Miniprotein binders against p40896. Designs and how they scored, part 5

Target 1, 331 residues: p40896
Amino acid sequence: MLMPKSVALLRIRYTLEAALARGFTTVRDCGGAEGFLKAEIRQGSLNGPRLITCGHAISQTGGHGDLRSGALPASAFDSCSCHFGQVGVVADGVPECYKAAREEFRRGADFIKIMGGGGVASPTDKISNKQFCDDEIKALVDVANSYHTYVTAHAYTAEAIQNCIKLGVKGIEHGNLLDERTAELMAELGCYLTPTLVTYKVMGSDQFSAFLGPENSRKNTEVLYKGIDAMKIAQKKKVKICFGSDLLGPLYGYQTQEFRIRGKVQTTQEILLSATVTPAEMNGLGDKLGQIKPGFIADLLMMKSNPLDDITILDEPESNILFVMKEGRIY

## First folded at step 2 (miniprotein)

Design FO4
Fold by ESMFold2-Fast, scan of step 2:
Structure FO4 (fold): chain B 331 residues (1-331), chain A 80 residues (1-80)
Amino acid sequence: as target 1 above (331 residues)
Amino acid sequence: GSKVYVLIEGDDPEKLKEFAKRLLEEAKKLGLEVFIEVRGDTVRIWVEGDPEEVKKFVEEVKKRAEELGLKVTILVEGEE
């Protein structure tokens, strides 16, 4: 993240324009996109998907979003390392959590993102199962509720997920270690799960094997397959599932591979709903987005072939998308 | 080498254990690195090795699972 602002903005612009070209007319950013980018896209000074933003991900001291724990910041020259993780803010205790959440809304956030658990890829075999104390999570949820929106949490383990959703968290990002009891509770509470399987697949590829090393590559592959099992459990228990990639910077180009991975475990209809109707409903836009229907915003893709017959055509957008329409304009 | 994950689901734990034992023997015959986990109504298989041998193993898993009426999910991580 050690880039001059002008270079960083050019890369963000390119990333957003490319995402629109790949077929994404709306994107929910779970950390790093600033609220002012939404205004620039709305006024046409920046071409890209409609943005739904959280601003900074909120983390406890020493938590997953506390980047101060690193020995050295990622170098701007190291493109791969510079774009992993999230831009976070640290808050400890109920008053700091109130202030942090309110600051994100002041900056134009549409929802709040928190780090509810540790990461699964760690130098140690054990990671903290949950992060934040219950009062802190409740404080963040209370602020989000006062703005008529929601909190979503980064969480992998059943313990961290259950802790978050029992305290009013609406969304879970990742959820690779979800179990049946947790999925039942998520369904009962109307929670949303956004799996991000492509990030583990990309990191486990030969292109990145030297970066991770053999032990971490094995762990990364294990996390990918546990995530596939978690998605099957979530489907069986009727959890609402959204589409996500959790890819940043130069890896963002791989985001469409998530369609291919999902195709191994979900039906084409389930995948398409997870990328359209379900996330629109999660974000209070179910009456405006996600369907071709009178009164809805004119966001649509014209395809050479039917993705219901083969979902993997969405993983080759350059060959298969005839045009992308956003708000009635062809791109 | 190729890496493959296989998830097999069934309603008879004893048949799943017998199935897993058979697959372990097939994998050993093909010189593959394999880890098999059996839990209640599921079998998880992690396979790594030569692409041609992995392909043979995957086809054997599909064929045997179909014969037994088991549900199979396969994810193949190829070198591209």
Scores: ipSAE 0.000, ipTM 0.202, lowest interface PAE 17.7, mean pLDDT 76

Design FX1
Fold by ESMFold2-Fast, scan of step 2:
Structure FX1 (fold): chain B 331 residues (1-331), chain A 92 residues (1-92)
Amino acid sequence: as target 1 above (331 residues)
Amino acid sequence: GSKVIVVIEGDDPEKLKEFAKRLLEEAKKLGLEVEIIDLEGRTVLVNGKFIRANVIILVEGDPEEVKKFVEEVKKRAEELGLKVVIIVEGEE
């Protein structure tokens, strides 16, 4: 039976059904969604997108996934990229990293998420901080490789990104402060970049800045400003780019605004590839998902008008989506 | 059972009506479940490619009977000059 520990069943049902209604037939969760949710969706006990999960994001002590304040528990955002349960686990040293990664796979994870650098929402780190030592990252990559999957890392800076990918990390989440050299290396190594620009736009509004405090608001403004430039660099160097939003809790409803933001840098065709073919390939599903093609899983989005003419219609799902089909079933 | 999605593009309402009627007859003969969705020439979005669709037909049933149905769909679409995209989803 379904017994969610960290999130009430009603909230889980609402969030998943709403994501599907917004046009997402597959979602990759980068922290907190447990493997049992995948079985419930597959069985039809829970309506929602097909889930690809990592379990808990793995963080060093004092890193981005360590949400403990120095004096009090964090009063701002509980989670970096997930609405379900406890997002992060802390692991220090090679043996703890092996154990943490293996535990996530035991619980049904499809890939491993690590915190390779600092972030906006964590109370004690800075975005410029490189996290984990090389041997710790190698341990996490070794476990993922033994399960024939990958490690993806939260990282903003050229230093953090280069360190992760040189050690075998396949994916980078965010990457707002990457440079030309880093993008060249990502392309050379076949790495994937998932920019998440909408999170910083929403969190930088006056309404939400009150919850972040002055230092976190400053971090947010920096990553938002640089994010568009970083994405231009990544496109120029032909980095493989996936679609993501990285929205927290009640902000999840804003996820489709990422299409509008991407339109400042990518063509409509590039954006649609980033939301379909490229993430399917990253997750070993390029022969089953992301295309309307014989033998592929029957996921389709029916639109009122042509998104190739105006990508922002994907940012207005209530007005522009006629229906969503997942595995041949209309929702 | 196997599922098949047939996406049909056409500009002639009489040809579309004839095609839909013929497919419904074939599906009944094969004991297949059929759902027909009228899209009035609206867009289906895939991989940055723009597909104009007038009708989507969802078919479900026995894999061997579904294969026979797919062959009839291809044959009839060719006879009527209709553009058809067929998506086959098996069990598993």
Scores: ipSAE 0.005, ipTM 0.359, lowest interface PAE 10.4, mean pLDDT 74

Design FX10
Fold by ESMFold2-Fast, scan of step 2:
Structure FX10 (fold): chain B 331 residues (1-331), chain A 93 residues (1-93)
Amino acid sequence: as target 1 above (331 residues)
Amino acid sequence: GSKVIVVIEGDDPEKLKEFAKRLLEEAKKLGLRVEIIDLEGRTVLVNGKFIRANVIITVEGDPEEVKKFVEEVKKRAEELGLKVVKIIVEGEE
């Protein structure tokens, strides 16, 4: 059952305003944010973080982004509205992959998101499943390269991650089952990792565990257990690390808990760089965003205390943020 | 249009109050839109370093008048021994 579109849009507006108030002046959406939201924020008609979007996440049939149940005909369910709107599109074979990626760029996407492996929330796939054939991934990468941008992949396992990055994928979302060899390869290739530890912590809490079915609970336990270890491995091997939460719908409010979780394995400086400089560089904005210096866009967070001394103050935004400035405007 | 943010750091609160009064008067004469925020030495990230910032000034208006105002701000700050960082939001350097 999907929400009425008008109610969903009202909730999205509130969610974006709240994210800005929590200190996020730029957000990269990895599936579902529609181009009109990005335009409305740029024009000032909607208050929210600057959006960097991929449109639909591209999935193979039966892959992580294919939200149709096994009992439904292919024509019965062509969309998912669990994030900001339709989050996934299905493409099989090189020609469909070319067309899917080009359609996302036509709709205003800044990068391409693919499902390179299985996940927790999809109804028909397993975490261990490698997704897409090599020629399909290469086709998606070729299209992204022609637009002078990148492909990022949802992937948990070392096998899925290695397969993606060897074919030119530049970003990995999650990576909870990363091993040392894979982290070394990621560092060598200059790849970016965006861990999303808070989603598994929140989903595993008593309040939200009831939303997981038995198979999804098993998947959640598997990725959560290895997530902290993966983070330590990535840090040790000097993988470029970005900040992310991967929180959906009512869970958006927990996004700042990721700062606290990261504090268990990263220094405060490393965490702050992962939320500012590193993601700006990943998105071709390293000369415009992530630093307060001449020539840069005036995004800044004014704090009551120094987050370098205590990163957990970022997990208490209402008590510790004096103001948020985006493009020179105070919110 | 032009829009610039000026971040001011200093240890003397009385000098900052004097400076703020002068800036408001100058902005009014130039017909600029100016917002001044007193931060009372709270922390801000500038050029990759956390500093104690006392005042943030946002100025918006005609590009040539904004440029004159920013240069006046810099001159006055130097006279008072205050440190200033300029951030361009809209317009040229």
Scores: ipSAE 0.000, ipTM 0.291, lowest interface PAE 13.8, mean pLDDT 76

Design FX2
Fold by ESMFold2-Fast, scan of step 2:
Structure FX2 (fold): chain B 331 residues (1-331), chain A 92 residues (1-92)
Amino acid sequence: as target 1 above (331 residues)
Amino acid sequence: GSKVIVVIEGDDPEKLKEFAKRLLEEAKKLGLEVEIIDLEGRTVLPGDTFIRANVIILVEGDPEEVKKFVEEVKKRAEELGLKVVIIVEGEE
């Protein structure tokens, strides 16, 4: 058997190399990748996309990032701090939130990820549960602002989303239970939404249903059916929309199926903008990435066919990408 | 070429150790590139779904040899009472 730290590094290497091969030249990691990996990729010691990282996602006790069951003692807290096997850390109260966010920046994070509501894959929380109190979210936002960056939140419900964005959270991951009023507020505040529709489709398939418990299956069904409608609402209200899959580890290869799913709601041009221009702007890179213009970084794909004519060719990168260029180098 | 990911869940650490060793030997015989990832009983699937999975196997190589390897994995998992999910990347 391999040591746990070596195992985690092999997983990260595989995921990063595969993402680049599928056409992603820049990836925003919303949990698990440490800032030092950026230097290794820049130096050419590791092949992969340019990384924008948050380090660990920050969760309250009993929240989405807390992997302890209700039967586990508080002493299990230490197991959640193992980076190589974990995507989250637990923090309660304003002082712990300040410390947790500062610790992620010390480790090289570019932004902060928080768990603002419950989720599909959390042993102790419900999808409807709001997470963190207002002062805790304000503390996390204050730290991010002091580093001239942002907080993004995992959140599904209108209540959780509104609570986060009113307190200065800039991004929302998922948002499957978004309503019209919440979308209007997101647009007014200039917030970004990153839907992850492929996640629920994959987890609801016959192949993976055996691994979901009854409660997780119910959560998954709820978010899957609502996700397309939420996307339509966000599009109608002109929310800034980014591209994401929320796929981790061995199933990251399914991420390109998100292009096909988005085609039910967005035009091909809107989908391409959500995967290039909009996320570059969100991350302060709108003058360097996402467009083919003089002075921009030479990241591009050469395709066998035009994705504007058929977005689903991006779902089949092995057949349709001739090469990936990142920073002028062909991969 | 074929790329396959095998996710294995089990309750018996000794059976998993024996299983992993035997699969490495079989992969070597077939000339496949194989990485075995021991997650100490934890892994993360799509949507931050957390599952108890003790071994993940990444396999790359010739399609016919990968097919033989997959058949061996299924046979061994059934003999040992282990749960297995096999994910084929590229061709179905």
Scores: ipSAE 0.000, ipTM 0.296, lowest interface PAE 12.5, mean pLDDT 74

Design FX3
Fold by ESMFold2-Fast, scan of step 2:
Structure FX3 (fold): chain B 331 residues (1-331), chain A 92 residues (1-92)
Amino acid sequence: as target 1 above (331 residues)
Amino acid sequence: GSKVIVVIEGDDPEKLKEFAKRLLEEAKKLGLEVEIIDMGDRVVMVDGEFIEVGVIILVEGDPEEVKKFVEEVKKRAEELGLKVVIIVEGEE
């Protein structure tokens, strides 16, 4: 049984306020945040980061976003899982895909999220399962293009990634089983990769927080270790890499440890660019956000010490952030 | 309880299998729960190094017994010339 909507909204409020306090002035939600939350934050009714939302992730029947057949809390612990209680809508065939994408834009979405491949925590699919046919993906991309925005896909495997990006998908979430050829194609097409490594590490380390069964636990371990390799390959091939902004509910306190994990494969400068300039460019905001420049929006962090010297200070925001400024207001 | 993840690099599949079996036996002697995940001929990067992963071993149990297991794994890996990465998850 889902919690009452009023209780869910109070929990969301807390999570958004905490995200801002941890230094995130803009957050891209990859499934489940309703468009009305953006208006409340803009009006000052909620304190939180500026939200960039996709609404519901769009899945085929039996795909990663289809939580039917004994909907499990475990499905919510994949890195693209919805903190807000709904992860996806199901659409099959070209007309349903057009309708689903248009409905998300009607609800206030800024971009479209699709399930382009299988996942760790879904009950009915495998990581290797191809999801959607080409015409379905093309329909979703056509709608996003008509709104002057993009489609991003949950995808792990080289096959799923290549299929999506050849059809005009701009972003890939996760990409843990990316290979060298796929990274070359992503770079050539100007695609963005958003790894979310900390989520898999946390889910693998705490059985009481992660509701994974033995089969899903094995999948989780595989994608965790392969994700580190994939990120190195993507960096070598000059793929544009963004910082993950998934909200993990009770696990959100661990989300900032992504900075430390990234430090194993990226320089501090690369990590900071992946959290500021690169995601702003991806979302059409590169002339407004991500830099301290005349004419840009006044979002900035005042830190006790320089994150360029030690990126892990961002993992300890309560000790290291003096204040967060969003749109000229101190929080 | 504490959890440990052991990632074993494999240039020789038979050597990997033997090492994994012995680690499984040692963990069980210490009363630890053990799960073996066969990764096949896959490559991962850990701490800037590419390693070919043959087997991943998950170990869970009492923190003191897990600590003994970790030290034994490090010693045996060094003696056998195998590349292993050990990730220890603990209470905070």
Scores: ipSAE 0.000, ipTM 0.113, lowest interface PAE 22.4, mean pLDDT 72

Design FX4
Fold by ESMFold2-Fast, scan of step 2:
Structure FX4 (fold): chain B 331 residues (1-331), chain A 93 residues (1-93)
Amino acid sequence: as target 1 above (331 residues)
Amino acid sequence: GSKVIVVIEGDDPEKLKEFAKRLLEEAKKLGLEVEIIDLEGRTVLVNGKFIRAGDVIILVEGDPEEVKKFVEEVKKRAEELGLKVVIIVEGEE
């Protein structure tokens, strides 16, 4: 569908203001946010969280970032689905992977996002499908290293995760089918895990399951039931864990429910560290963000009650946040 | 031209949808460009006020005098129906 640019700009403004209002002073976008948005927020032209962006997620043909069905043109996909707004680029072979990664950095990306395995949202892949060959992943990692940053991969299975991290991938998004051996290797290599449990809970609800269809509903159920166990394994093996939601389009309103879900498997201290210190370290900002210290950026959240006593108050931001401060300014 | 964002709040989603349809008809009569913005289930903060996912958001663009007439009619009608209206002027300091 043709969307007027004025409507698109208003929606983006509302989305950014809403994320800040929910308590997020920094957000890492794993696909779709343009580099110019970072500059506009920094200048104060847009109100919102500080953005760390990858541009387009890079996918192989027929992989998780390839939104075409086998019968549809490259530009066609369903605008009514819960996967609405996920924008990827397709690259096959080492030269195309080099070019795709360099193009994202030219456009202002801070890191590279790749699809290392299948997922729930793709029309043609399965969770068990390994994506990209080793040489392609190595090419993407080589480009990221030359820009002094990292590659993070969408991956669910122990096989896909191990393949990615052995080739130099630094972060794993989701990781719902992680096993103990894989978690040990992640810890040894200093890798980061960003679980996104709320997305499977919401997508599996009666309200949204109709968008998935039978095959994707089975994918969703498989990853949902394993995700909590994967987090317990990762914590036991001392994997570095970050906070994420992976919510798209109409699901954004549920993002703070991740705090409540995490409260069933992590201590409140572990959850707060995963949303502050650990992601700052991952993004090379551990000396500037995530702590209240002299010389750090003045990002803080004033609450009516202490989240260390009850993490679920972060899932009720309208009632429990007194103000959000970003770079010393109250919003 | 003048650009204004109209936010309509209320407790009845179906009543809000019917009101929005009526406003589109009135805006066309005044020669205004009107777009209904779907928040897609999100709650947003605009100018220090939370706007809930169920609220109706309308972008109105056109001649300043006609936009003013439309805004005044919207406020009057919303008040009669027990709905709350917030007006945001875009692009002006």
Scores: ipSAE 0.000, ipTM 0.157, lowest interface PAE 18.8, mean pLDDT 75

Design FX5
Fold by ESMFold2-Fast, scan of step 2:
Structure FX5 (fold): chain B 331 residues (1-331), chain A 91 residues (1-91)
Amino acid sequence: as target 1 above (331 residues)
Amino acid sequence: GSKVIVVIEGDDPEKLKEFAKRLLEEAKKLGLEVEIIDLEGRTVLVNGKFIRVVIILVEGDPEEVKKFVEEVKKRAEELGLKVVIIVEGEE
């Protein structure tokens, strides 16, 4: 986000319009989307998907959402976090966690996103690092519960996932290193898993592999395949699985490739449910979204061919979408 | 004009096809523009189950569209078919 604010806002408008055109009538943003964007879409001044937002992802100091370099002093960022689309906010200790979560709800958040663990390939985030102490996670969950919503956590390892869900976290983003015991616990507790395999596939493409270098390219591929195995385990143990991409900025255009990747593990029916019914239920909208029946919001994607026969047609929206309907309006 | 999407649920493809053809004839009599989406290429999620459906897109004069919608409801009830009617928002 090194662009002037005005240019960044224009790019966001384009990104939202393009997502709707690709067939997404509702999008859950896991860090960076401001509540005002949601209001503008609702009012019709912006064309785009219905937004479910968390505001800033909440991170401990030195955690996965702390984007400051090790060379910057703690006071280095004194500008408003909204200026250039900053995705994270730092909070340490129970009082700061209460304040951070309440501030996100004041700004219009629908749920809370936290960094519950480190990244697999990141040198700044060790794979074994649990993030936040138990009392901090409990504080964040307490605030979310008081708003009748949930906390979702970025977490890769079985240890980080188990720690989060035992403390009341409802959702896990990524989960590439979960094991059978963790998946069983997730299913028992009614937790949701949102795999984001396309981000690793895109970063491993010829366009980006040279930038990563050979060691990071190998690790990236390893994380992708570990994630595929994790999804097989989650399916076997009946974990509730949602659709996600975890793509930022110009890479967001690749989001539909996740359908193709999921086809390696899930049936077409399971993939479609993960992109409709299951995320609607997770977000308290199971009686309003995800199905075509009386009393539901009129969101409908019309395709030239049946995605149940070939899920990859969803990865070619310009060729395969006849129209997108959102709230009864054709786009 | 008004735009309406009619989704008809059924388990018998021939019965659905016959019903759709009759509705197409009724819509044409009312001077409405009608597009029937390919029966075999359409699957939607209804009550947690993927089912075969007929999707009919109807466009035309609001009063004639209302007459068509009432005829669809009446015939679906007589045949024991489930129907969902989606009207494009005006605002």
Scores: ipSAE 0.013, ipTM 0.492, lowest interface PAE 8.0, mean pLDDT 78

Design FX6
Fold by ESMFold2-Fast, scan of step 2:
Structure FX6 (fold): chain B 331 residues (1-331), chain A 93 residues (1-93)
Amino acid sequence: as target 1 above (331 residues)
Amino acid sequence: GSKVIVVIEGDDPEKLKEFAKRLLEEAKKLGLEVTIYDVNGKYVMTPDGKWVKADVIILVEGDPEEVKKFVEEVKKRAEELGLKVVIIVEGEE
């Protein structure tokens, strides 16, 4: 099902305005947001968070970003769109990977997102499937380095994570099946992990299980069960942890439930640092964002009560946020 | 920067009112735009990474040199009254 551009833009506007109202002054989009959205937000045409974007996520043929069914021809992929436009682009071989990454930077990307392993939402891959060969990952990292930024990878398994980070990938999205050895290596290499626990909770509920279908529901159950254990391992090994939800389209409204879920594994201070200081540092903004002090951009939340006493108040933003300030403007 | 945020915590409402009144008068003398928010014990994150109680928040905008003078007045006045103050200056890019 394709959405008219005007309807898609209206939904994007609502989603971004709602995210800002929920307390997010900066959002890193890991696939689908176009560079023009940054200009619209800066101009005030959208009352949204500051956007850090990768453009299209880069996938191999038959990988997690390849949303074509097994029966569709390759050309059908170009007709697909998501809530923020097209989610992924397909590239095979070193030359296509160079071209794909360069094209995303031409379109205004701040970093590169790749599919380093299988996932829950793609129709033809499995969580255990290795994606991209080493030379392809090296090519993508080489382009990102030449633009003075980084590659982050969708990856669940220890094998996929280790392969990516050994080749220079800086960030891992999800990481639900990582082990102690992998977490130690991530900490040693200074890598960032962005767990996305809320997506599996929401998608595994009775209301949303039909969204994934039976095969993907089985994948979802596997990653949900292991996700909390992975989070504990990452904390124990002192991996740098960022805040994320991996929620698409209408599920973005459940984004703040991630605070509640993480409260079972992390301290409130650790959760707040993962949503402020740590992601700012990951994106080269640690001297500009994530803290309130001289020389920093004036992004802050005014709260009715202390989130350090109860992190779940961030899961009730309508009741607990007095105002959101972004770049000195109150929303 | 031309914008600064002053976060004030105090346990005496009368001292807070007097402090805010005098800061507003000083800002007017310096030609600065001032917006005062009475937030009555809400929370904001400080430079040391803690969420602290805020009773008054003052947004100040104007000429950078006049803002510096205002910031110095805020510091001196707060020290005299025993009020806790955090001053945040807008960064660029």
Scores: ipSAE 0.000, ipTM 0.217, lowest interface PAE 18.3, mean pLDDT 74

Design FX7
Fold by ESMFold2-Fast, scan of step 2:
Structure FX7 (fold): chain B 331 residues (1-331), chain A 90 residues (1-90)
Amino acid sequence: as target 1 above (331 residues)
Amino acid sequence: GSKVIVVIEGDDPEKLKEFAKRLLEEAKKLGLEVEIIDLEGRTVLNGFIRANVIILVEGDPEEVKKFVEEVKKRAEELGLKVVIIVEGEE
């Protein structure tokens, strides 16, 4: 069943208000939110975090963003009327990749998201599967460069990460299976890593293990085991690390647990910088966001206690946030 | 008439489906029109979203109010999160 526009808008409003209440004044959406949505927030028609969007994630046929089952014909791919949770777009070959990336920018995207490797939830790929050829990735990067922005890639393995960043991809989402050589290369090329550890931790728990099924549980185990080690490697090699948020995932209510998980491998200062200064820099907003400084946008949290003393208070926002300010307004 | 949207979130799709079934039956007893818009979480690019039920309820304002209060009570008993949104004019 397709979601009526009014219901989709109200669900969007609920999700965005909740994210803001949890302390997120800016959110980068890596698939599902359309560009018009950020205009509504900017205009005050919707209350929520400032949105940085990619529109649809771009996937090859049979890749991580291709959500059609193996039993469906190629022509069965269809989009729902939802503005959140819409499926990715499929593009094969250089011309389709140019067209897909340009279409996302036409619709208001701030950056391009691609699937550079397999994933846990994709019905037709494995985590080890290579996705896109080099010329396709170059085409996507060329379009992003022409818009003075970047491509970020979903990728878990050292091979997939290296392939993407050597071709000009600026960001890597997840990166749970990266190695020391890959982290060195990421640092040399000025790439950003956005780990999403909370997803694997919670999905591996008794509460959620039933959702994964056998094949996805196997994929989850591979990425979960290496996630903490990957973070330590990335820090040792001075990779730029951003804070990951699963705003629209099955762990919607648990996204703040990432602060707690990061506390096991990063200092509180490193975590706070990864959630403020570093992502602002990545998105060309380092002169406007991420700091309390004259001339910057007035986004801030008032806390009952100092998160530098205990980062886990950010995982209990209802108890610990006194108010959220975004653009000078208290919410 | 009143138009209200009820958003219910949980971590168990089977619990939500059973809850939705009960809500449909209770709404029918009150003479309300109920449309279940979304019975399950949607897949996102990095995995699955949490299971949710989105219900549009239409009818007499007093009966809609009774139904909404019953939904809140039942959801709390099941450990589910509920958001009630008024859509359109009363």
Scores: ipSAE 0.000, ipTM 0.178, lowest interface PAE 17.9, mean pLDDT 74

